# Ledger of designs, part 2: VH-VL binders against Putative ATP-dependent RNA helicase TDRD12 (TDRD12)

Target 1, 87 residues: Putative ATP-dependent RNA helicase TDRD12 (TDRD12), of Bombyx mori (Silk moth) (q1xg89r1618to1704)
Amino acid sequence: LSKPKICWSQNKNTVKLKILIAGIEDYKLKIEDRAVAFSANHCDVEYGFKLELYGVVDVNKSRHSNKGQYVLVTMTKLMCRNWLALT

## First folded at step 2 (VH-VL)

Design L7 (from L1 with heavy chain T99D W100Y Y101D D102Y S103V S104W E106S; framework fv_lutikizumab)
Fold by ESMFold2-Fast, scan of step 2:
Structure L7 (fold): chain C 87 residues (1-87), chain A 122 residues (1-122), chain B 107 residues (1-107)
Amino acid sequence: as target 1 above (87 residues)
Amino acid sequence: EVQLVESGGGVVQPGRSLRLSCSASGFTFSDYYMSWVRQAPGKGLEWVAYISSSGSTIYYADSVKGRFTISRDNSKNTLFLQMDSLRPEDTGVYFCARDYDYVWGSYYFDYWGQGTPVTVSS
Amino acid sequence: DIQMTQSPSSLSASVGDRVTITCRASQDISNYLNWYQQTPGKAPKLLIYDASNLETGVPSRFSGSGSGTDYTFTISSLQPEDIATYYCQQYDNLPYTFGQGTKLQIT
């Protein structure tokens, strides 16, 4: 399976992850306290990944949405601190 | 061979406590989210609680929040459900189920225990 | 909470029939939908995951389709061993919720 290109950003309370696959209708995303996993099919290619997160997130306050050009994942930090890296 | 075996069910009076166990074998228990799902007599399935592979993330259905406590011991490959302040509406068969495959990102209950019956009556 | 509504609640069909069960979510669940089979007295068994993927070892006569809020489970040619109650389950948001179940009987 292929790993899609991703980019991320953060503020004091959240980490935002963009999964850069355009035109995805069906996808699966699971957010865990220290990991996030993604899978989808796009143009006959199976995409997926699992990321071990730098810090701990509050799964119940985290969300995702399809923005058309990418899938946006917003993860709420349990501790208001700067992440030195996504993983 | 993946196996989940529940125990600890029984008949108790309202207001009492009961502790359920689920013994896991045949897989790396610490890689998976685990859930408890219950089924009242003649009724459908109701999800009760989940616990992450690390044990750090836990969520409860509103019907049991504040009364039930899910926990796990990865060194013993065992999942627990501590049920306090039991009510007649908690009566049912309680199943443990393997949920999230941490390594592969599986997103379903692929293996279930046989279930353990809990009856809350006066 | 996301409400899952199945239709019909029960049905009877003959061996060889095409059987369809519908599951409707109260909001878009992005294909985070699974289908389970429960034979009387036993634990549920996963048949379909993520709306349309057949679980390994499950007969090809079972299939799933749909998107958004509307999903369908199909048995292309009913067999006697398919007597069971079938449940859909959403996995998009907590709490996880199941449909009320569809009891399938064979005439």
Scores: ipSAE 0.008, ipTM 0.627, lowest interface PAE 12.5, mean pLDDT 85

Design L8 (framework fv_lutikizumab)
Fold by ESMFold2-Fast, scan of step 2:
Structure L8 (fold): chain C 87 residues (1-87), chain A 120 residues (1-120), chain B 107 residues (1-107)
Amino acid sequence: as target 1 above (87 residues)
Amino acid sequence: EVQLVESGGGVVQPGRSLRLSCSASGFTFSDYYMSWVRQAPGKGLEWVAYISSSGSTIYYADSVKGRFTISRDNSKNTLFLQMDSLRPEDTGVYFCAREGYSYGWYFDYWGQGTPVTVSS
Amino acid sequence: DIQMTQSPSSLSASVGDRVTITCRASQDISNYLNWYQQTPGKAPKLLIYDASNLETGVPSRFSGSGSGTDYTFTISSLQPEDIATYYCQQYDNLPYTFGQGTKLQIT
């Protein structure tokens, strides 16, 4: 599995993850309370990762969308505090 | 240290072409998205185009789409902007910028800029 | 395209003053906002990224806050070297767009 480049940012309430893959049509994303997993096939290459998150998120209030140039994952924190790292 | 140096600007007539270059040093160029940002005299900043680390993903502002081509040569640590069908409205200083990506996306390093004047 | 509107377009203040600049997005940009400083004749410099994070090496008198569509940039105690134009920039969606800039002058 090739790991796509990712960048992340946060505020007190959310963690945002940008998965830097352009032009993918379909992907699988699983958000759990302390983990996020991604997989996709693009141009005959398998991309994927699984990250154990620094803190706990509210799965029901978390979302993801394909922005064309990247996949955006927005995860809502269960506790309003800053994470020192994504993992 | 990180350094970006632009070149290739000048004075040109409408309808002509210019090719800008940006030489990068002090970091692994092939790991970063790169952008061109321009600034007309006395005006604000306007994002022009970006290119992904590998060069396979490219996006242009509508104002330049179809006229400008962004490209890169990772073996030479160089970013390019081919500007065709230049218009007076393209006049400005063109900056090469590196897109940092650790916590969000931001232009963490900029070149000094190269001036482009399109006049009749 | 997401439109970024800064207020004010220009301001004058004295050394030691608290200066506040605002930036409004035409839609929710989820804190995907940066602030840059540009001294006349020079390249822009990143000050604040992701709405509220201070870039390494930038003085602590600079800060950012806000959420949704409304963001604020503050200089807690204005210094002479802060004479510059300040820009906000969104990166929530392409194309990346900048505010029109706020020109800061010292009286």
Scores: ipSAE 0.008, ipTM 0.617, lowest interface PAE 13.7, mean pLDDT 86

Design L9 (framework fv_lutikizumab)
Fold by ESMFold2-Fast, scan of step 2:
Structure L9 (fold): chain C 87 residues (1-87), chain A 126 residues (1-126), chain B 107 residues (1-107)
Amino acid sequence: as target 1 above (87 residues)
Amino acid sequence: EVQLVESGGGVVQPGRSLRLSCSASGFTFSDYYMSWVRQAPGKGLEWVAYISSSGSTIYYADSVKGRFTISRDNSKNTLFLQMDSLRPEDTGVYFCARGTYTIYYDSGTYTYFDYWGQGTPVTVSS
Amino acid sequence: DIQMTQSPSSLSASVGDRVTITCRASQDISNYLNWYQQTPGKAPKLLIYDASNLETGVPSRFSGSGSGTDYTFTISSLQPEDIATYYCQQYDNLPYTFGQGTKLQIT
C-alpha cells in the first residue's frame, strides 16, 4: 500500500486536506467524526491511509472533490479552535 | 513551478533590526509549513524558526528566542522573519524553506523541506 | 536537543566510485531523518526523506538506510554533478537539527 503526499491547512472553522495524486478517476473517502480514510487505485498502484484526527469534525458539513491534480477534502470543525497538529 | 525568493538581507551593526521576506509562488502557500534556516560563513545549516500553515503554531531555536519573530501573510504568499537585537553570531545566509509532509496511518506523519529559496545574506558587524 | 554527527567531515572520490556517508543521532530518532545536497553558493536540495525514501525526480544512484541512531547515505556511482556538501537532518523532535555536513570532492 502506497501512502500519498498530503498538504493540510486550517482556520478556526475548517481543516482542508489536499491528497496529491494526479489523474485518478475514482477514489473512496470516509470521513468520520475523528478520522478520515482514503483509498484509490491508480496505474496499478494501491494508495491509502487512515488518519485519527486531532479534533472532532462535523461529518454532515464535510465535503470532498476531485480537482484533477489532487483530491480536496474540506472538513468542518465541531469546535471552533485551531488544532495544534493534524493528528 | 515552485519558487521561494528571499529579500531584506544586508549589513547592520550589532543591536539593530532587520526584516527578511520570502515571496512564494507556484503553489498554494497556505497549505504548507514554513521555516527559516540559516548558514554561517563556512559552517553548516541551522534551523531558526517554524510556522504552521495557518500561522497558529510557531517554534524558535533557543539561540533566537525573544529576539526573532516569524510570521506569514497568506493573502500575499509571503513569509517574514523580524530580527531584533542582532548579534555578530547571527551573521549568515538565511534560507526560506517549504515544509511538506507525508501521512502514514500506521506510523504517523513525516515532514521534510522539499523546496528552498536561494538565501539572503545577513552580516552583523561593527 | 538531539545532536547529529556526520562522518566523515570531508572525503575525496573519483567519478564512478561508491560513496558512503554516515550520520549518528545522540538518541533514537525512529527513522525521522532527511538527507540534503548543497552545491557551492546554492540552496540545499532534498534527496532522501524518512531515512530511505527517494524524493521525486532524484536519481536512483542516491539511497538511504539505517535505523535507531545510525543512518547511512550512499551514492552508488559518483557523477561530476554530485560534488557538493551533504547534510542529514532529524525531525523526531524540535528543535530540528542538522549534521555538520560532509564535503564531497573529486580526486
Scores: ipSAE 0.005, ipTM 0.596, lowest interface PAE 12.0, mean pLDDT 85

Design M0 (framework fv_modakafusp)
Fold by ESMFold2-Fast, scan of step 2:
Structure M0 (fold): chain C 87 residues (1-87), chain A 125 residues (1-125), chain B 107 residues (1-107)
Amino acid sequence: as target 1 above (87 residues)
Amino acid sequence: EVQLVQSGAEVKKPGATVKISCKVSGYTFTDYYMNWVQQAPGKGLEWMGWVDPEDGETDVAEKFQGRVTITADTSTDTAYMELSSLRSEDTAVYYCARSYEISIDYSGYYGMDVWGQGTTVTVSS
Amino acid sequence: DIQMTQSPSSLSASVGDRVTITCKASQSISSYVDWYQQKPGKAPKLLIYAASSLQSGVPSRFSGSGSGTDFTFTISSLQPEDIATYYCQQSYSTPLTFGGGTKVEIK
């Protein structure tokens, strides 16, 4: 299992993850209130991770999309506080 | 050659709105955030916000919320910053600057490596 | 918001001197601080990113160090063309915040 490179950023209301795998066609992503899990197969390599998040997110207002160059995950914070770290 | 080219100087009256453009060339517009930075005469740098041209998401500093709108037009590779209800303290040079998130495990951002030349906005009655 | 406190606000040094500027973050920001140079009438120029990485094309006399809350920017041998205002900026989280700047002059 290989861990893909990820970037993250935040503002008062959201946390964004970019999962840097170009050209994937299918992936699994599960956003939970305190965790996010990703898995995908690309070029016969199995990628994945599970992050235990620093804070609580609103799953119903969180979303993800495949942007071609990366998978973008936008998670809406339940409390408008700065996260000191992603995990 | 990577370039950010901003629109020309503006003179506005209090209460007016100004809209500044930042046209990009030499790179893929959607790969980088576009930041806007204010610098009042003789003062330091103050971050106003950024837009992600890929999805149109923005993040705006609290001081400017309600007055600033940051947008990106991917059909023309142009970012915009619109500042309304202008006050004399908005007299400043406004810069656009690109930045990129880097990743090695949990990354922060690359610094703002390419800047526009700046747009002077003067608010006077 | 993360506050970046930069010191000194100004300094005067001679050509060839080692110049040191410091920056303190109000909370831990790992290594996510960037340093910029701004000359009068010009846009800022990125010199150092991620605390210690030298931007391409920037002279090796510029360096950065630190992690957590305390960061240092150094010019190992000051040159006349280095006369400028220098800014730190945290790149850990939004809103991005700059230090107050340090004006470097030759005496």
Scores: ipSAE 0.000, ipTM 0.615, lowest interface PAE 11.3, mean pLDDT 84

Design M1 (framework fv_modakafusp)
Fold by ESMFold2-Fast, scan of step 2:
Structure M1 (fold): chain C 87 residues (1-87), chain A 122 residues (1-122), chain B 107 residues (1-107)
Amino acid sequence: as target 1 above (87 residues)
Amino acid sequence: EVQLVQSGAEVKKPGATVKISCKVSGYTFTDYYMHWVQQAPGKGLEWMGWVDPEDGETDVAEKFQGRVTITADTSTDTAYMELSSLRSEDTAVYYCATDLYEYGSYYYMDVWGQGTTVTVSS
Amino acid sequence: DIQMTQSPSSLSASVGDRVTITCKASQSISSYLNWYQQKPGKAPKLLIYAASSLQSGVPSRFSGSGSGTDFTFTISSLQPEDIATYYCQQSYSTPLTFGGGTKVEIK
């Protein structure tokens, strides 16, 4: 499985993950309280990953959207604390 | 040498306001949250809230909302906790505390001030 | 708010005894639990973080275990200087909440 390039940023309340795949039509994303899993197929290539998150997120307040040039995942922190790393 | 030094004991009348200071040294004040914890005589510990000295953002426990104001002054590396409309049940030791050695997202309070005793009596 | 219940509220034991204190969360907090020691007239001192990690400089006779809702703190061989009140505290969600404390005395 090919791992797409990812970029992430944070503030005290939120972690934002950009999955840098352009032009995908369908993807699967699962946000759990301490993990996020992604999969997609494009041009006969299978992309995917599972990240064990640094901290705990509120699944019900977390979301994702396809922005065309990337998939944006917005995860709400349960503790408003800076994460030293994504994982 | 990391230290949190709190202001001295206060005796107040019901309805008054008290403002307690916590002066930090030995670390970068703006990098860590400063917490305030109340302990009534013979009772346990109760979290009041925190302030982020970098931007002044606060989170205050519901029990203290409306009466507590937590602030930070970066020019003097001092955090403040102001409690208004004092009642006899506010008689307590008040602690400031911070964490400097975090592990992952696990929060803990590993550095504490010596405590400030506030007595509310008529 | 997450409620933390400690048991027992107090105990008396002899020097050299194994002492066990328990802490129960009203909902799962994973491993986001800390243990503090407070001696009379002093500020609390962190002993254990992340349920089972021993803070630097803390004697190895202190240990913690558990995850989810049920946690245990143990002193393997009680010493006179361990007379104190011990508190658990969850760091999973604000407001941060402490257990009611367990007063440990020597008989």
Scores: ipSAE 0.006, ipTM 0.605, lowest interface PAE 12.3, mean pLDDT 85

Design M10 (from M1 with heavy chain T98R L100S Y101S E102G Y103W G104Y S105E Y108G; framework fv_modakafusp)
Fold by ESMFold2-Fast, scan of step 2:
Structure M10 (fold): chain C 87 residues (1-87), chain A 122 residues (1-122), chain B 107 residues (1-107)
Amino acid sequence: as target 1 above (87 residues)
Amino acid sequence: EVQLVQSGAEVKKPGATVKISCKVSGYTFTDYYMHWVQQAPGKGLEWMGWVDPEDGETDVAEKFQGRVTITADTSTDTAYMELSSLRSEDTAVYYCARDSSGWYEYYGMDVWGQGTTVTVSS
Amino acid sequence: DIQMTQSPSSLSASVGDRVTITCKASQSISSYLNWYQQKPGKAPKLLIYAASSLQSGVPSRFSGSGSGTDFTFTISSLQPEDIATYYCQQSYSTPLTFGGGTKVEIK
């Protein structure tokens, strides 16, 4: 299983994760209150990861979308505090 | 050089509204939250609220809700704090301060304006 | 709201003395605590962030420690230019809250 390149950022209310795989058609992503898991097959390579998150997110207000150049995951923080790290 | 420059001192009557500006230079305005902090004469620091200049979202302390409006104008790189229904106890120095976190990992108010004195006559 | 209790309210010390200020949060704030210095007539200056990280350009005689609810700020060898009021501030959750301040004077 290959781990894709990722980058992340945050503001007071949200954590954004960019999964840097261009041109994927289908992917699986599961957002849990303290974890996010990703898997996809692209060009005969299987990509995936599971991250245990630094803080707690509100799953019902979190979302993800395929932006073509990357998959964007937007996770709403349950408490409005700064995360010192993604994990 | 990173700089926050605030508007000049104001003298207001009870019931009036004051609007203080904080013009930024030397960095990308939309990358950092902007805080507003009140300091009454001889007293400590009290957080009023913050704005995210990128999208205009604000968070305001309960004590000031209904009286304070915090805004940001990205065309002029200027943050504003408007306080209405002024009372004598609003006499204070008001500071704007940049939050170092922005899109980075650590919170801290790393750059401050020089302060704006507001005097409310009794 | 998270209450920040700062001690002492004021202190007097001699040049070269070790000065210690404490700050207690009403609930755990992990390491989300900052320390500021405010000289008379001036805006506050950030000295320490994330409980123990020294802000760029700040002299190494200033340090911070602690996590959870109990935090300490130390000046290892007090200098005349350190006369100021020092504030702790939690950045764990809004509303952001400051301690009451500690006025440091030279005797």
Scores: ipSAE 0.007, ipTM 0.619, lowest interface PAE 11.0, mean pLDDT 85

Design M11 (framework fv_modakafusp)
Fold by ESMFold2-Fast, scan of step 2:
Structure M11 (fold): chain C 87 residues (1-87), chain A 124 residues (1-124), chain B 107 residues (1-107)
Amino acid sequence: as target 1 above (87 residues)
Amino acid sequence: EVQLVQSGAEVKKPGATVKISCKVSGYTFTDYYMHWVQQAPGKGLEWMGWVDPEDGETDVAEKFQGRVTITADTSTDTAYMELSSLRSEDTAVYYCATVYDYVWGSYDYGMDVWGQGTTVTVSS
Amino acid sequence: DIQMTQSPSSLSASVGDRVTITCKASQSISSYLNWYQQKPGKAPKLLIYAASSLQSGVPSRFSGSGSGTDFTFTISSLQPEDIATYYCQQSYSTPLTFGGGTKVEIK
């Protein structure tokens, strides 16, 4: 299981995660209140990870989309606090 | 009440620039992408681009690259779409739209809140 | 870019009829497909998101199905107020793309 490159950023309300795999057609993403899990098969390589998040997110206000060059995950913070790390 | 209110109709000459505003109320502007959609008279819908108001990131459809600038002003909760070098083919209704599900619980939201549209007429 | 092919371009049906519209993506978009209704002079209204999920406040006579490349939108019992143009739209990747629309009229 290979871990893809990821980048993250935040503001007071949201945490954004970019999963840097270009050209994937299908992926599985699960956002839980304190975790996010990803899996995909691309170019005969099985990719995946599960991150235990630093803070709690509102699953129902969180979203994800395929941007072609990466998968973008936007997670809404349940409490407006600065996260010192993604995990 | 979640609402997008657009600026009024514009009449422009070929070669001019038009800037349309979209004022947001009733939700947190920075939490969702703002999209812009063009509809020529009697024709279908065409996506122009989006802005993420939180960080100013934009994505613009290739057809409009170089002529369209999409911006967001978080101090006034207003998104803008500026289209330059206007041609008669740019005569259209322009819509702003956002992905906001008032009933929390959905991934992969569709654009569920739309502005009323701004008519732009380009004529000599 | 993902091309969305929508059919038919127009149809006429009677009140109470079952109406079906189809939408085909040029590549797999999983379930990232939305359906919109647009009445003359009005902005589009979201009816269905994620291929089959009914938007809050939308009548249950509207439904969607499909995944991958082939999608169907159905009005189970056409009402006079359903006269409109309907559009599919993929939200799988940018640029977001719409189908050409289907104009629905009463006979």
Scores: ipSAE 0.005, ipTM 0.603, lowest interface PAE 12.0, mean pLDDT 84

Design M12 (from M1 with heavy chain T98R D99E L100Y Y101S E102G G104D S105F Y108G; framework fv_modakafusp)
Fold by ESMFold2-Fast, scan of step 2:
Structure M12 (fold): chain C 87 residues (1-87), chain A 122 residues (1-122), chain B 107 residues (1-107)
Amino acid sequence: as target 1 above (87 residues)
Amino acid sequence: EVQLVQSGAEVKKPGATVKISCKVSGYTFTDYYMHWVQQAPGKGLEWMGWVDPEDGETDVAEKFQGRVTITADTSTDTAYMELSSLRSEDTAVYYCAREYSGYDFYYGMDVWGQGTTVTVSS
Amino acid sequence: DIQMTQSPSSLSASVGDRVTITCKASQSISSYLNWYQQKPGKAPKLLIYAASSLQSGVPSRFSGSGSGTDFTFTISSLQPEDIATYYCQQSYSTPLTFGGGTKVEIK
């Protein structure tokens, strides 16, 4: 399983994760209150990862979208606290 | 190569609204947050707010809440800061500055616009 | 809000001197601290990010250190072109906050 490059950022209320795989058409993403898991097939290679998040997110207010050059995951923090790391 | 170019100086009366633009070039606009920073004459730097051009999400400092609107137009690669109900205390230079919206907030505001002077006088 | 207390507010030094500026956060900000240089009439320039990482293209005489609440910025050998006001800034939490600035002048 190949791990794609990921970038993340945060503010008081949200954590944003960019999954840097260009041209992905179909992917699976599971957002749980303290974890996120990604998988996709691209050019006959299987990509994926599982991250145990530093803090708790509100799954019902978390979103993801395919931006073409990357997949964006926006997760709403359950508590307005700064995360010292993504995991 | 990377540039942030701001609109020109403005002179406004108290109660007016000013809208400043920040046009970017040389990079992918949606990969960076855009911050707005105020500097009154002879004073320090004060953060006003930021926008994520990728989704339009904003955060605005409490001092400016209700008076500041920050937006981004991805079709023209331009960020905007609109300040309403102008007071003499708003006389300042206003800067836009980008920050990489990547892995975490370690990157700092690495490229700044040249600044826009706003003078509020009667 | 996180308050940044920067000292001194101004200093005068000679070319070749070691210059030290300090910055204190009202709560722990880990290493989320940046240092900027601003010359008269110009926009600020990022010198140091992540408390101690030198921005690309910035001379090696500039350095930063610290973590948590106490941070230091150093110019190892002051040059005439270093005359400027220097600001610390925390990026740990919004609202982002700047120190009050330190004006550095040549004697």
Scores: ipSAE 0.006, ipTM 0.624, lowest interface PAE 11.0, mean pLDDT 86

Design M2 (framework fv_modakafusp)
Fold by ESMFold2-Fast, scan of step 2:
Structure M2 (fold): chain C 87 residues (1-87), chain A 120 residues (1-120), chain B 107 residues (1-107)
Amino acid sequence: as target 1 above (87 residues)
Amino acid sequence: EVQLVQSGAEVKKPGATVKISCKVSGYTFTDYYMHWVQQAPGKGLEWMGWVDPEDGETDVAEKFQGRVTITADTSTDTAYMELSSLRSEDTAVYYCATEWYYDSYGMDVWGQGTTVTVSS
Amino acid sequence: DIQMTQSPSSLSASVGDRVTITCKASQSISSYLNWYQQKPGKAPKLLIYAASSLQSGVPSRFSGSGSGTDFTFTISSLQPEDIATYYCQQSYSTPLTFGGGTKVEIK
């Protein structure tokens, strides 16, 4: 299983995760209160990961979208806290 | 140097309203949440709520909803906590506190406290 | 709301003793647990954040451990200046909640 390159950033209210995989049509992403799991098949390669998050997110206010060049995951922090790391 | 300076002690009658100020210096007021904490005489600490000075959004503990108003004035870098319909049980020291250092994750800068006495 | 149960409510120990205080959350709070020291007439001071991280400027005799629901705060060698009330506090979700406090005295 191949792990795609990821970049992340945060502000006081949100954590944004960019999953750097271009041109995928279908993917699966599951956001849990302390974890995010990703899987996709692209060009006959299986990509995936599961990250145990540093902090807690509000699943109902979190979302993801395919931007073509990457998949963007926007996770709303349950508590407005600075995360020292993504995981 | 980060400082939170609170207004002076208040003595009020039951049913009155009290408004406590917390003036900040040494940091950008809009970058951090301001918390308010109550401590009754000889008792522990109880969180009342916070305000985001950037947009004025607040989160207030259920016990204080309807009686507490927390506000921030960015023109004077001052946070306020207003408590109405005062009861003798509201006699306490009230603290403002902020999370100044990013890696602390706790309330690492506190005001000196404001004593409020409610008596007949 | 997350309830924080702190024990003991008070203790007396001698200078140089190891002092241990415990804190239990009513549900898992991961590592979002802070410890504060409050001396009489003063505002609280943050000692430990994220369950086990020592705040800058705080002596190394103070430490914290635990995750989930069970947490421990330790003073490895009690000093006279450590006489205070200590509070745990969860920052996992609002409303933020404190433990009842532990008054530490020298016998």
Scores: ipSAE 0.008, ipTM 0.618, lowest interface PAE 11.7, mean pLDDT 85

Design M3 (from M1 with heavy chain T98R D99G L100Y Y101D E102F Y103W G104S S105G Y108G; framework fv_modakafusp)
Fold by ESMFold2-Fast, scan of step 2:
Structure M3 (fold): chain C 87 residues (1-87), chain A 122 residues (1-122), chain B 107 residues (1-107)
Amino acid sequence: as target 1 above (87 residues)
Amino acid sequence: EVQLVQSGAEVKKPGATVKISCKVSGYTFTDYYMHWVQQAPGKGLEWMGWVDPEDGETDVAEKFQGRVTITADTSTDTAYMELSSLRSEDTAVYYCARGYDFWSGYYGMDVWGQGTTVTVSS
Amino acid sequence: DIQMTQSPSSLSASVGDRVTITCKASQSISSYLNWYQQKPGKAPKLLIYAASSLQSGVPSRFSGSGSGTDFTFTISSLQPEDIATYYCQQSYSTPLTFGGGTKVEIK
């Protein structure tokens, strides 16, 4: 299973995750309270990962979108604090 | 207490560029997303895009891609919307509005600027 | 893009009447629907968020209901100051989209 390159950033309220895979059409993303899981097939390569998050997110306020050059995942923190690491 | 104050009305010729400012006060600028909304005369509201002042990330509606640039300046607590290659169809009132989460999802856009009228005519 | 269909486009009612506006999404948006009031010459004002939650400071005569694709906004007893155009707006996914608006007038 190939792991795509991931960049992340945060502010007090949110954690943003960029999954750097260009040109994918279909992907699966599951956001849970303390984990995010991704999978996709592109050009006969299977990509995926599961991250155990540093803190707790509000699943109901978390979203994702395909930006063409990457998939953007925006997760709303349940407690407004800076995370010392993504995981 | 919380206020969004926009720059004044603009009159432009077709092909020109306009840059509208939205200065915030009464809250921490980087804690909220800033949205821009267009309203043509006698028409409804149309979302243009948003910026996250914390990191400068933007999302722009397809209709405006290539012509609109949305930015935020945290040193002056001011958001900007720049629209280029102006057409008569761009004649509208432009609003800035803040939203707590990335879509303004759960809580909506709770505070709006007063609006900036842009008239495009020759 | 998620299309928001709002009805009616306009209505006229008497002071004290119950006014109902509906909004339909082209796909399920859960409860991520907001209602705004816009008076002539002014910016929109948030009245209802998350389909049914009343914004702080907004009179209790305003209410919202619904989930998924079908949503309703109600003014239980229309007042003169409620003359305005009302808009629904989905915040489930980008681009954010608004309904076409309902103009409320007093007869």
Scores: ipSAE 0.006, ipTM 0.656, lowest interface PAE 9.4, mean pLDDT 86

